# Ledger of designs, part 12: VHH binders against Large ribosomal subunit protein uL22 (rpl22)

Target 1, 185 residues: Large ribosomal subunit protein uL22 (rpl22), of Caldivirga maquilingensis (a8mbl4)
Amino acid sequence: MRYWSIRDEDVIDLVKRRYNVTISADQIAKARGFEFRISWKKAIETARAIRFLTIKQAEDYMEKVKDLKAPIPIKEFTRKQAHHNVPWDGWPVAKWPVKVADSFLQVLRNLESNASYRGLNIDNTVIVHASASRGMRIRNYMPRALGRATPWFQDTVNIELVAVELPAELVPKKFSWARVLKAIK

## First folded at step 3 (VHH)

Design m6 (framework vhh_gocatamig_d2)
Fold by ESMFold2-Fast, scan of step 3:
Structure m6 (fold): chain B 185 residues (1-185), chain A 120 residues (1-120)
Amino acid sequence: as target 1 above (185 residues)
Amino acid sequence: EVQLVESGGGLVQPGGSLTLSCAASGFIFDYYALAWYRQAPGKKRELVAGITSGGRTVYMDSVKGRFTISRDNAKNSVYLQMNSLRAEDTAVYYCATDLGYEWSPYEDYWGQGTLVTVSS
């Protein structure tokens, strides 16, 4: 069997630590996609950027990235201080990763569908786990002893998203697009 | 719940053809890789062909040029077209979600299997 990168018990513990709320497994929705032909480095940064957003906020973010209206930041200058007052100052603005955004948007729409199927309130459903891992290395798992380089020997990325329904009071009601937009204007 | 249902197996003569079908339900089909495996009597289960969510295909060496894997996302189905069948192709064929590893096969779900017999 293929396991998720996080167990339900670990999700429940994460929510308890971060939000001081006890949830049941019934409040958890999951989605994953496999073998996207995207940059792993950019996918990691995208996963980091959408953690703790609502499903709808993350979808809106990916749509803005796809429209070249929002960047995914790549962090630098971590040497001098543990805290940074203005995170967009001194950060290299990531190239617009349209293909990465499309891939995440596909998984996010799947997550929204799964959450809705489970009866969760989408407006109150927050992404608590987002991971991008290296996907199947086809050359290492298919015909043995092949030395040929072909389009079928492509590295890919797997995306896993886990979201939970939270009390409305704890749900982020606004994501600051102003900061993201300032970086591209 | 996730279900994979194979069909199309049967008895054929050497050199004949068969098309296997796998109908999937209970998940969003187009985001998952799917594969056909087979298990002959006294042998371990082996990967025959795989197709990624992006439509790329892989095959075991002994079936290259004879078998073709395809998918129809609108019908939530994956197919294995088998041509020029040989006695060595006799096996129970399984549909599985996600691409398996040869040394550590981990698939989320398996179908019930469909028997293919190639008899001279």
Scores: ipSAE 0.000, ipTM 0.101, lowest interface PAE 19.1, mean pLDDT 72

Design m7 (framework vhh_gocatamig_d2)
Fold by ESMFold2-Fast, scan of step 3:
Formats: sequence, structure tokens, C-alpha cells
Structure m7 (fold): chain B 185 residues (1-185), chain A 122 residues (1-122)
Amino acid sequence: as target 1 above (185 residues)
Amino acid sequence: EVQLVESGGGLVQPGGSLTLSCAASGSIFSWYALAWYRQAPGKKRELVAGISTGGSTVYMDSVKGRFTISRDNAKNSVYLQMNSLRAEDTAVYYCAAETEYTPFGDYEYDYWGQGTLVTVSS
């Protein structure tokens, strides 16, 4: 069993600093997965991309990535308004392998289940910590001519997600005009 | 890049009609929820109409039944058909685009056009 990369006290402090809300440990949900055979660099960027989204927003994002409809860019940008080029027009955009999106969806589904089990409102549950760390290397053997084998190693990645329930007015709606429109209807 | 360019504004008499058009450059227009906002002198900018990526629409109460928002993803365009115009509709109208999600993590982008003036007067 491994330790979590963030303590409950640190989660509570983060939520107080960012949202000016005091929460208890009862409002925290956690999930992790180990030894995914995926790119560590792409996993780090994916973890960063889903941080501060709701669980449902992050799941939707991963589904769109799997469908190759939503590339995850390798560059970060500050939000901009009016008459500006879309960020990916002048920046490199990469297609993520389906495996990275699938791995994060697996952990996100476990996070949603854990949050539901704790009685949290999933629509108001926001990911406040997302990390991807290097896991153990898996040793394999590559066949050679004449039945010989050469050892090689496959890198793995561990994914860790932590989410908290926030008051509805603090839940991110900035990405989803569609969700705002649906609520008004 | 995404650049929003509005057209179709002008002077119209009360009871008249105008169609505003907003053309977007860029390869991923279909990812955007689209909206028309307006700003009258001395007032805050307000949402007039919006259309989601899935085609769901919203309208401010004072324009329901008079205005219709529509989109054409093949032409990278969004339209606002304005009927039965009133003096109170006089404003600068702005086209806005917002991604349903941001591909850049916790960063979000709103894109706005330059605005087009609509004057309802004799």
C-alpha cells in the first residue's frame, strides 16, 4: 500500500485558500490507479488539464479525447478575451493516445463511485488534486532469432485524484455554455 | 486562429427586421457555444441569445418570439434573426464564442467580435 501524495489537511487548506470555504474530511473523495502502461509526459499534461474541473466535466473531456474530437495541447495559456487567435492555431496540438484517456477515465469512474458512496453531490464535486507519477518498471523479454530473448522494461504511471464537494455557486461553469443553457431551459 | 467578424447591423424603423451574421475563422468552430450579447449606452453588456454545440437555445425574455439564433457549422457562422424590432433593441451587438471545455486545463477562453451597431429609429 502506498501513501497519498497529499494529506487531508493540505486539501482543506487548498480549498480554504482558493474558494474561501471551510470543508471537513467527510467532503473529500479520493481515487488512484497503479501501473498504467501509458506515457508519463502525456499523463502529467492530462492531470493538469483536469485539475479544478468537476468529475463530470473531466469524464466528458476524456470521452472526447478518446473520440479524437478533443486534442489535449502541450502548452498552457492564460484565458483571453476578444479578437485573439485561438491558442492551438499558433501552438502545437497533439492527439492523445486512447490509452491515456482510458486510464484517466478508469480512475475518474472510481472517484465518482467513491464520492457517491460518501454522499457527495457529484454535480458539485470538483477535482482539486490530480497527479501522475512514475510507477514501477515492468520487465519483459523481446524474442530474438534462434529462440533467444533480450530483457526490456516498460514504464508505468500511477494516477491519483482528489475531489471535494463545493457550494453550487463556486462550481466551475466557465467551460460549459451548454450546461448553462440547459439549466436555464 | 479564431477571429469573429459581425455584419448586418444598421438603421431600421420600428417593426422592421435585421439579420446579424457572425463568421468565425479557424478549424474547430463546432467546439464552441455561441452567443449574441448587446450593450446600450450607459448599460451593462447583456446576453440576448445563445446556442450550444448541441443546438439548445436560450433567449432573454424581452426578445423571445422575436429573435431567433441559429448556427451553420459548415460555414463557421452564427446568425441572429431579429423581427419586430423596438427602440429598446438599439445597441451594439457582439458575437461571442466559448469552448464547451478548455483544452488547456483550468484556463478558459472567450472570443468576442468587434461589435455591430443596430439602431431602431425613424
Scores: ipSAE 0.000, ipTM 0.127, lowest interface PAE 14.8, mean pLDDT 72

Design m8 (framework vhh_gocatamig_d2)
Fold by ESMFold2-Fast, scan of step 3:
Structure m8 (fold): chain B 185 residues (1-185), chain A 122 residues (1-122)
Amino acid sequence: as target 1 above (185 residues)
Amino acid sequence: EVQLVESGGGLVQPGGSLTLSCAASGFTFSDYWLAWYRQAPGKKRELVAGIYSGGSTVYMDSVKGRFTISRDNAKNSVYLQMNSLRAEDTAVYYCAARTEYSYGLTDEYDYWGQGTLVTVSS
């Protein structure tokens, strides 16, 4: 019932345009998770941040975010007053979305497992599609005076990751903040 | 010994121009994010401009279009060309460097210069 946000044909076309390499569907690995109770905005920014990293680089990055050692750049409007100052105006805000990073790490681990099952070299497998979309809203009820209940909705997020095995020459050897920040700007 | 040494500061009239230079000794720039910060009396340090190892640049909105940051990896130097200077640009300017391949906030900046004073007044 649930469809992928990107087709294999579109993945193959993206890889050809970006890397000038023709791949087959056999070189594609996918993983997705549904109905995570996390911030959609932070999930979108996290998806952008891990795009075009290897699976291992993205996993290490998410572990560092969970340990409060690495931030996710967030594109955010200027508030009239901030709880925390940033050293620049209009530049990406730094945040440490632990729950979002944990959710992405779970999906990344499934992606690694799926890539291994398909016989792909994990060290050469690059994330070419990372998507965070709004999931189903979950109806809940809050108690009111005199036993009344008020409905409220919990927003959820779906995460989709698609990775492909590339020739080693085209694979990023190191994590780079410049690459991450370029994806945001 | 690792050092960042700033030069080029001084007194300049409003509307004038000034070029700041920062020279590194004891390490090479090739994998470093390089930035210029400034601090006016009684205020916090603020990022003025930054340049990634690949050449991409970042500017504070109040200096965008007036200031240009550039780097020369062969000379281990970074520059800040400041045009159309205003009284509000008066501050001590600091050069700072950090590796782009660091994952942690503890690596916020590996090296700081001692600062160079820029005074914009009549």
Scores: ipSAE 0.000, ipTM 0.142, lowest interface PAE 13.5, mean pLDDT 78

Design m9 (framework vhh_gocatamig_d2)
Fold by ESMFold2-Fast, scan of step 3:
Structure m9 (fold): chain B 185 residues (1-185), chain A 121 residues (1-121)
Amino acid sequence: as target 1 above (185 residues)
Amino acid sequence: EVQLVESGGGLVQPGGSLTLSCAASGSIFSEYTLAWYRQAPGKKRELVAGITWGGSTVYMDSVKGRFTISRDNAKNSVYLQMNSLRAEDTAVYYCAVEDTYVLPGEYYDYWGQGTLVTVSS
C-alpha cells in the first residue's frame, strides 16, 4: 500500500501558518498518479512551479506548457543558450517539458473532480502541496541479435497534489510569474 | 520590480502615537501581501503586522489593540498606526511586500530600507 507524503493535520497547520485561516479536513482535496514515464528532475521543478496556484490556474499553465506557450523555470546554471521570449530576465533557465506537463494535467483534472465531489468551490481551491517522488522501476529486456538479453530499467515518477478551499479574498486572482520564480529560488 | 519607501519614523514619548507609511512603485500593489517587521538592537527581525490584499490582518501578541495596519491600493501605500507606544517598541521598522496572498513570510519579495522609531522620555 502507498502512503500520502503529507498528513491532513500538516495541511491544516500549513494553511493556518501561511494564510492565517483555520480549515477542517473536509475542505481538503487530494489526487495522485503513479508510474509516469517522465523526468524526475523536471517533475520536481513543475511541482514547485504550481504550488499556491488555484487548480484552474495550474491546469491552464500546464496546457500552455504543452502548447509550447509557457515555460517552467529550471534550477540550472547555464550561461550560453538561445534566448526566446521568456517572461523573466536572467536566471533561472526556461524549459518546456511537454510530457511532464501532460502528466501533471492528468493529476490536476483528477484533483478538480475530487474537489467538486467534496463540494468545494473550484475557483477558490488552491494547491498547497505538490510533490514528485521516484516510482517503481519497470524491468525490461533488450534482446541481442547474436547473444544474451540485456536487462534495463525504466524510471518512473509518482505525483501527489493536495488542495484546499480558501476564502475568496486570499485566493490568487491571476497567475504570477514572480510567485513561480520565488518558489524555485 | 517593486521599490519601497518608508517614512514616519521619529522620537516619541511613552504613551504617544506615530504613523508609519510605506509607498510602493513598479507593479500592481493591490495583489500583494504587505507586512511591517521590526528589528531592535542585537535582536532578530520579527513580524509586527501583516495585511493581505483582501484586508485580512495578523498582529504579534504584544501590539494587539495598540497597532493597526491598513492599506490604500489607489495610493500603493500601507500604513502602521501605532498607539500607546512603549520603550520596548523602539526598533527599526521595515516594510515588506510579497507577490502572493500569504500573511507571514520570511520569503517576502521586497523590503524597504527601514525607518527608526525611538520611544523615550
Scores: ipSAE 0.000, ipTM 0.129, lowest interface PAE 14.8, mean pLDDT 75

Design n1 (framework vhh_5c3l_4)
Fold by ESMFold2-Fast, scan of step 3:
Structure n1 (fold): chain B 185 residues (1-185), chain A 122 residues (1-122)
Amino acid sequence: as target 1 above (185 residues)
Amino acid sequence: QVQLQESGGGLVQPGGSLRLSCAASGFTFSDYAMSWVRQAPGKGLEVVSDISYSGGSTTYADSVKGRFTISRDNAKNTLYLQMNSLKPEDTAVYYCAKDEWLYGSPDYFDYRGPGTQVTVSS
């Protein structure tokens, strides 16, 4: 719950494998949020969609999702999908999860703040790890006859984002749907 | 139908400043990301700056970073580019461009305006 799902060592290894660049822990920024009351399935798909975007690109993407102007690709089969301004054809399914996007945007803003505090160039800071995990179950009570209360539980989601500063030549300059779709495969 | 009209270009000395404007009409301006694109004499198109539909996110080409500022006024359907510390290599025709799904890709703009000439010389 309070532990990171990825170590700095693993982040450094990922960056070396993917970008052929050696970074130090000082180039890593992290942010997370706890106990969001959102769909876990939609949150994991949103996390996949923003991997390997810059912080600014991911923020803009989430703002567009909140305004119903950009979809999140969901790995889900459906019998029929109504197509409405979807920038790809067929699978995956397109959804516009407003509450999930808002939760991710909050964490992204914290990530941007943390990156700036660490002295990183935010224009060159790329999200290399994004995860949504099950959070604490919130125990609630519903009233019953004779004033008795029945407990019930609400599941929550924790969001973890990790970003690194890369050399400018390796940073994606443009948002593209092909790049987003590759992230979910 | 879709119209983009740039203005504010002109002749300026090195180290000077200019502010370009782009008046947009024929579409819902606040729904689209916008870009400034330039073309120097005998060269190809270069995207110099992008701005998200809300104005909350911006990017800049390395050649102009720290010197140029992109902004927008969605109530006035207007895009701006503040250019400071101008250099001779900034001499180009500057275009305003509409970008629905891609940040500042000149090959995928839905529309580009006629341009405004910026000349930096002493």
Scores: ipSAE 0.000, ipTM 0.156, lowest interface PAE 13.4, mean pLDDT 78

Design n2 (framework vhh_5c3l_4)
Fold by ESMFold2-Fast, scan of step 3:
Structure n2 (fold): chain B 185 residues (1-185), chain A 122 residues (1-122)
Amino acid sequence: as target 1 above (185 residues)
Amino acid sequence: QVQLQESGGGLVQPGGSLRLSCAASGFTFSSYWMSWVRQAPGKGLEVVSDISGSGDYTTYADSVKGRFTISRDNAKNTLYLQMNSLKPEDTAVYYCAKGYTEDWGPYEFDYRGPGTQVTVSS
């Protein structure tokens, strides 16, 4: 059995601390995906960027990243090595991780489906936990002309998303770069 | 046009109290999150507290939790900050800031007032 990285009690506590609202476990929706063949570093950066967006805002954001129309902000960078042309001034630097965005979009679609099945209002459902962890290394063997197999390992990433339905007043009505930048801190 | 005007600042001794007020006009006050933001000499802006349009939801910076209380009177278009147990570290210019209904958070305001000076000194 695979365990969630966050418990319902921790989610309820986070929502109470951040939004000053008490929720019950039935207002929580979860989705996870396993063994994506993507960069873990880019995945943790993408997870940070979508925290505290609505499911719909995060889905739209990932679609735009896939189309090279919107970047993901990178926290730990050096300006000397990167020029940037981004929808914010100065730091942070930007990346456009297409394969990572596609993986997150798959998990977000599952999250939307799960939230809808639980009867949550999708327009008022906000991502409060987004995690990218190292997954199982997949051991493979390449066939060789001499019947000899060479082992190789492929790193994978697991994605966990948790969202909660909040009162409409607490829900961002529009995507904003300031919210994304706040979330990466 | 949007206008915000703070009042109630002044000099106070450590451990004392002050109540700040912000008079708002030019927008539907009850529909917007409002914030108190401060700037100490030589420091950046710090969001002290946020309050929802209805007044039902509030957030506080860790530095002021338990000491400050944000409130609003939507009938009077006025935002308040009750500051208790003041410390020298609370010395700053305090600004009233209008947020977006769709956005909340320390970086998500579109207007701020001219500010009111709070000095905590013994």
Scores: ipSAE 0.000, ipTM 0.180, lowest interface PAE 13.2, mean pLDDT 79

Design n3 (framework vhh_5c3l_4)
Fold by ESMFold2-Fast, scan of step 3:
Structure n3 (fold): chain B 185 residues (1-185), chain A 122 residues (1-122)
Amino acid sequence: as target 1 above (185 residues)
Amino acid sequence: QVQLQESGGGLVQPGGSLRLSCAASGFTFDYYAMSWVRQAPGKGLEVVSDISGSGGRTTYADSVKGRFTISRDNAKNTLYLQMNSLKPEDTAVYYCARDLSWFGELDYFDYRGPGTQVTVSS
């Protein structure tokens, strides 16, 4: 059985509380993907990071994560000060595997398609809910040793994204690290 | 040990072209986004273009969109800016910068070069 982790009523309430606007269910777009073979811990961190970005901003973020293939400084990140460079060596960094970013990109592209099909303005469509949950545990077998297969298991993750169309004046126009850092805490 | 050195600036007539280069050393070049930033006389810093580590994504300021092209050669650790249809308002010192924000945000550039002067004048 698969259920959405958030109800339309809860989405509408969240938008009222955060943006002080009333939306209807026809302004909501949803997408989800199942059974991704990725780290759940990194998936929940990624989900947190993309909340309250536009669909396009989140897609851009995931593409940049895929391009870097390097640790990303998260949580203990600090803003650059006058005459002070941001220290990266020795700072705690999160590993963002390319496959996590790729999995989120797949779901984001489905979200963009679904929002477009519903007639939403993609430039004004903001992700208001992003979650990563445990999926089915996949049982695999290593090649036989001494005539017997040995089992091993791989955890999977389900990704769920919900976005809403907002009035243009409330939509973030540029991506900023401050938004990512505020989301990742 | 990070070093960035721009070159290719000079005097050019309106409508002309220039190609800027930035030689990078002291880090794994293809792991970092890179930006071109300029400062016109009497004005603040403006990010004109940004490119991802792989070169798969580029962004441009509205003032240069359609006229400038950012590119990189990761085998040579070199960043480029092809500037076409130059205007007097493009006159500035141009800096290359290493971008830790991946989005072209000035506050998160950790290194920049000494700059190269571009003057667009008759």
Scores: ipSAE 0.000, ipTM 0.146, lowest interface PAE 13.1, mean pLDDT 76

Design n4 (framework vhh_5c3l_4)
Fold by ESMFold2-Fast, scan of step 3:
Structure n4 (fold): chain B 185 residues (1-185), chain A 122 residues (1-122)
Amino acid sequence: as target 1 above (185 residues)
Amino acid sequence: QVQLQESGGGLVQPGGSLRLSCAASGFTFSTYYMSWVRQAPGKGLEVVSDIDWSGGSTTYADSVKGRFTISRDNAKNTLYLQMNSLKPEDTAVYYCAKEGPYLWDSSEYDYRGPGTQVTVSS
């Protein structure tokens, strides 16, 4: 069918390197969504922004993006713009990708359900892998006079999220812009 | 109860140096990211520098890169900011922050210390 972009062994290794904690595969939860009709570039940036947040923090963040209350930091080649709703000064550029945030929120809700099903403590479950990859190109048609149809193609994006349960002392207790900005390094 | 207390601020001439300290208590200091955040007169909060729990990974705002150095002593539960080649533009209240600031969530205000004033002027 489709391959996961990261193996359980690689997740375990990442957690050991980053947190100095050994976990088992039973502490890993995963969720995927396919063929979202969203910007791949904005999806990459959104995936980067939610890494190392708890599932709950990422869900709240996406809801605030959808409500135009919180931006996603974008590594884009543009000059700094002054804006009253940006929580940082200077680079990176801030954007409010509502459709992308909604797509990520759908996958996050599935991730939360999967983590709960596996018996993980949701409050201590941290996203350690977030990936946005190009999906299938969808071939569509517009009707034309005399029964002719003109094909056009729509790009899609696949989203993969992987989260692990960590000891409470290693888990971020509240959302932080410093952590989000650190994650896009 | 999280408690953060900054010290080391003061008046300094352009080109001078200051070292800020932040004493932390009420949480397991060694397991959290720490940051220095500043607010210049009439401006919003700016994240100056960020450091991971081990001290092995740091980031800096472009405005201070090459001049400021963040460090931590996990044995003493203390965060530091070494500020060199100070400019008038560095004049601000400097805050020590656990896990960094979140400006839309007022509940995050208790993660910052009371601040220490740095004034760069003759």
Scores: ipSAE 0.000, ipTM 0.130, lowest interface PAE 14.9, mean pLDDT 77

Design n5 (framework vhh_5c3l_4)
Fold by ESMFold2-Fast, scan of step 3:
Structure n5 (fold): chain B 185 residues (1-185), chain A 122 residues (1-122)
Amino acid sequence: as target 1 above (185 residues)
Amino acid sequence: QVQLQESGGGLVQPGGSLRLSCAASGFTFSDYSMSWVRQAPGKGLEVVSDISTDSSYTTYADSVKGRFTISRDNAKNTLYLQMNSLKPEDTAVYYCATEYYDFWSGYPEDYRGPGTQVTVSS
């Protein structure tokens, strides 16, 4: 059986440890997507980059990556940038995972819808769990001479996002590249 | 935790047959492709066969094509390898293997069981 990679009680514990706030399960929103035909390594790094952003900030980030306006920090190439806003256009280019960004944006849109349906304040809803895991291999084939087909496999990735409504004072009011870099490192 | 346990190895004469089994636990078996990998004395690892999650696709090394058949039973969390027309060069330790992603580690882990010895001799 498929199941979530994190339990509600683990989310509640994580929020208590990080923000010193006690939440209930009804303040948790979840979304996941399956079998995206994307790089698993790049998906892992994208997941790390969006942790602890609001849903809105993560969506904006993915839109900018998708439009080739913002990089995703790659761990090996991540620059130190503490307590400083980094301009979108002038930022050092890491990898440009446009397909990965589009996949995450799809799941983020679903997360926003689910959070809204649960009555959460989207402006105060922060992503506390983001993961990318190996999915089912998709079968593919190339025709051989004499009309035969040779099967081969294509790797896929599953994306799982969990967000929590926090008190407004604990929510990042402005997108910060310093936070993104901290999450990657 | 991911656990894989092979069984069914043994001593067999050339031209004989063996059936290997691998019991899997600690992960959702039906979501992962599975492999049989072997290592002969003094040689590196060789991937013998792969099977997709739903058994719709299988692959075989050229050295075993036509002789070995991989299969799985998702209801029993078990992987099988039927080995026919065994040759002395098939002598090796056979491992079942999978690649599992653990959220907390952040990277996929290659898992293999402890292996089962297959010896083909006259």
Scores: ipSAE 0.000, ipTM 0.117, lowest interface PAE 17.1, mean pLDDT 74

Design n6 (framework vhh_5c3l_4)
Fold by ESMFold2-Fast, scan of step 3:
Structure n6 (fold): chain B 185 residues (1-185), chain A 122 residues (1-122)
Amino acid sequence: as target 1 above (185 residues)
Amino acid sequence: QVQLQESGGGLVQPGGSLRLSCAASGFAFSSYDMSWVRQAPGKGLEVVSDISRSGGYTTYADSVKGRFTISRDNAKNTLYLQMNSLKPEDTAVYYCAKDTEYGWLPDAFDIRGPGTQVTVSS
């Protein structure tokens, strides 16, 4: 497929509006993956959580999610959550299936490779667009008595990531929950 | 010891204005990005605004863009939030927050003290 969910022109405009920096198309890196067998809703929340992180910060975040050391924030919270015995208690959080984090990590690794190929400084390359869209449904069958087969459909998800190299002074040096919370509604 | 003390909250009518202040001590204030975070009753935390260590870069939540202005005075170790055209939906406890390393801990924001209550009602 030839169409991305965002044009280079729109990326350049976004960077100008958000960071007051003018970039050229050669400072843009992109990666996408198709037909991941994961929850679309959870993929959308994951995409929101990694926006405006560096590629390296997003990769580290996904590794920590895979290791069950970090949650993805997705819900409203109250101080009542402080009664739970968890490291992130008091935050609007949920644990996600390892496969969602693994799918995003795969695309992030490709994004890092593409950015490196384009000569971008990976330490200063920030994800400015992250989207998850519905992919093609996969038709499966389960056997039934009397030789009958019952079809079911498995939804799939496509992931698109776009990152740009920014001046070092605008790039977060450390992962920050404040930035993650800002990305979600 | 890191300490953040918020002030300037109160009861205000819709369309009114308030200025919040946060006095910081116990750390190199000019070396850290700072945020204002709020929590309305029964809702989650919302990052209202961020400001870079130099003050040269700011961001705002869509809910407050054009109405709120974040600023800082590094010489006085003070963070400010100017809130204009206040709406009932802005009613919340407002916290001054210092960005921390990897926020898996319960106090991922370095939120100190009780915050400052802002109530917008007639």
Scores: ipSAE 0.000, ipTM 0.121, lowest interface PAE 15.9, mean pLDDT 73

Design n7 (framework vhh_5c3l_4)
Fold by ESMFold2-Fast, scan of step 3:
Structure n7 (fold): chain B 185 residues (1-185), chain A 122 residues (1-122)
Amino acid sequence: as target 1 above (185 residues)
Amino acid sequence: QVQLQESGGGLVQPGGSLRLSCAASGFTFSYYDMSWVRQAPGKGLEVVSDISGSGGSTTYADSVKGRFTISRDNAKNTLYLQMNSLKPEDTAVYYCAREVTEWLGYDYMDVRGPGTQVTVSS
């Protein structure tokens, strides 16, 4: 389909601007996936949330999102100092979109494999570019109860991730839910 | 396999102190906010205190404010609850719990330990 949304030169410039470190193209790992049948809006927010995490931290994040499928709700605990409203009435409707997390995890696993193949230290490899763009629209047929099929289009999403190995001192040491929530707003 | 194991419970006199510990394994401890939850005989669960993954933010139930202190040692994968000026109404099974946050900030407790009994009685 399309070329990479970011060139190696642009990645090198971004790393120099953000981290004051000069890297070469051989320190860059890339992975992408095409035509995922997921929400573009949710994919954009997920991409934003994983930028500047290590590959391992981002993978952990996606696994945690998938784990939210069967959490114990706070309503089973008497939290007298809680200061938030539940976004949805009726449990278990309030859950993270597992399909979006699974799609990103697939691309992240490929990114980890590609980084390892290139000889990068995975513990120090940070995602510096994460993009979700609209992919090819797929025409499907939705069956109607009274026997007729209605054509509809399913939007798809392309996911593109780029990571670089950084000096250990510049690598984030801890994953923070508070930081992630700020990023996705 | 995610596991939480509490210790340090026991019998203590009113006005006494006790320190609970929770050993965590099977996950990256520093990534998760953690809480202490208790259940008194014949009552529901009460969230006593929670702490952010970094340890930089804590909250306390009004019933324990000024008496209890939550802390964590991320290098040892251990959560603590220092309990001072204990009262008979603090008698409960105390559970260590792992917190997860939904996409839009709705929090859940997804894993809880087997609990440790604290009895405050003269």
Scores: ipSAE 0.000, ipTM 0.103, lowest interface PAE 14.9, mean pLDDT 74

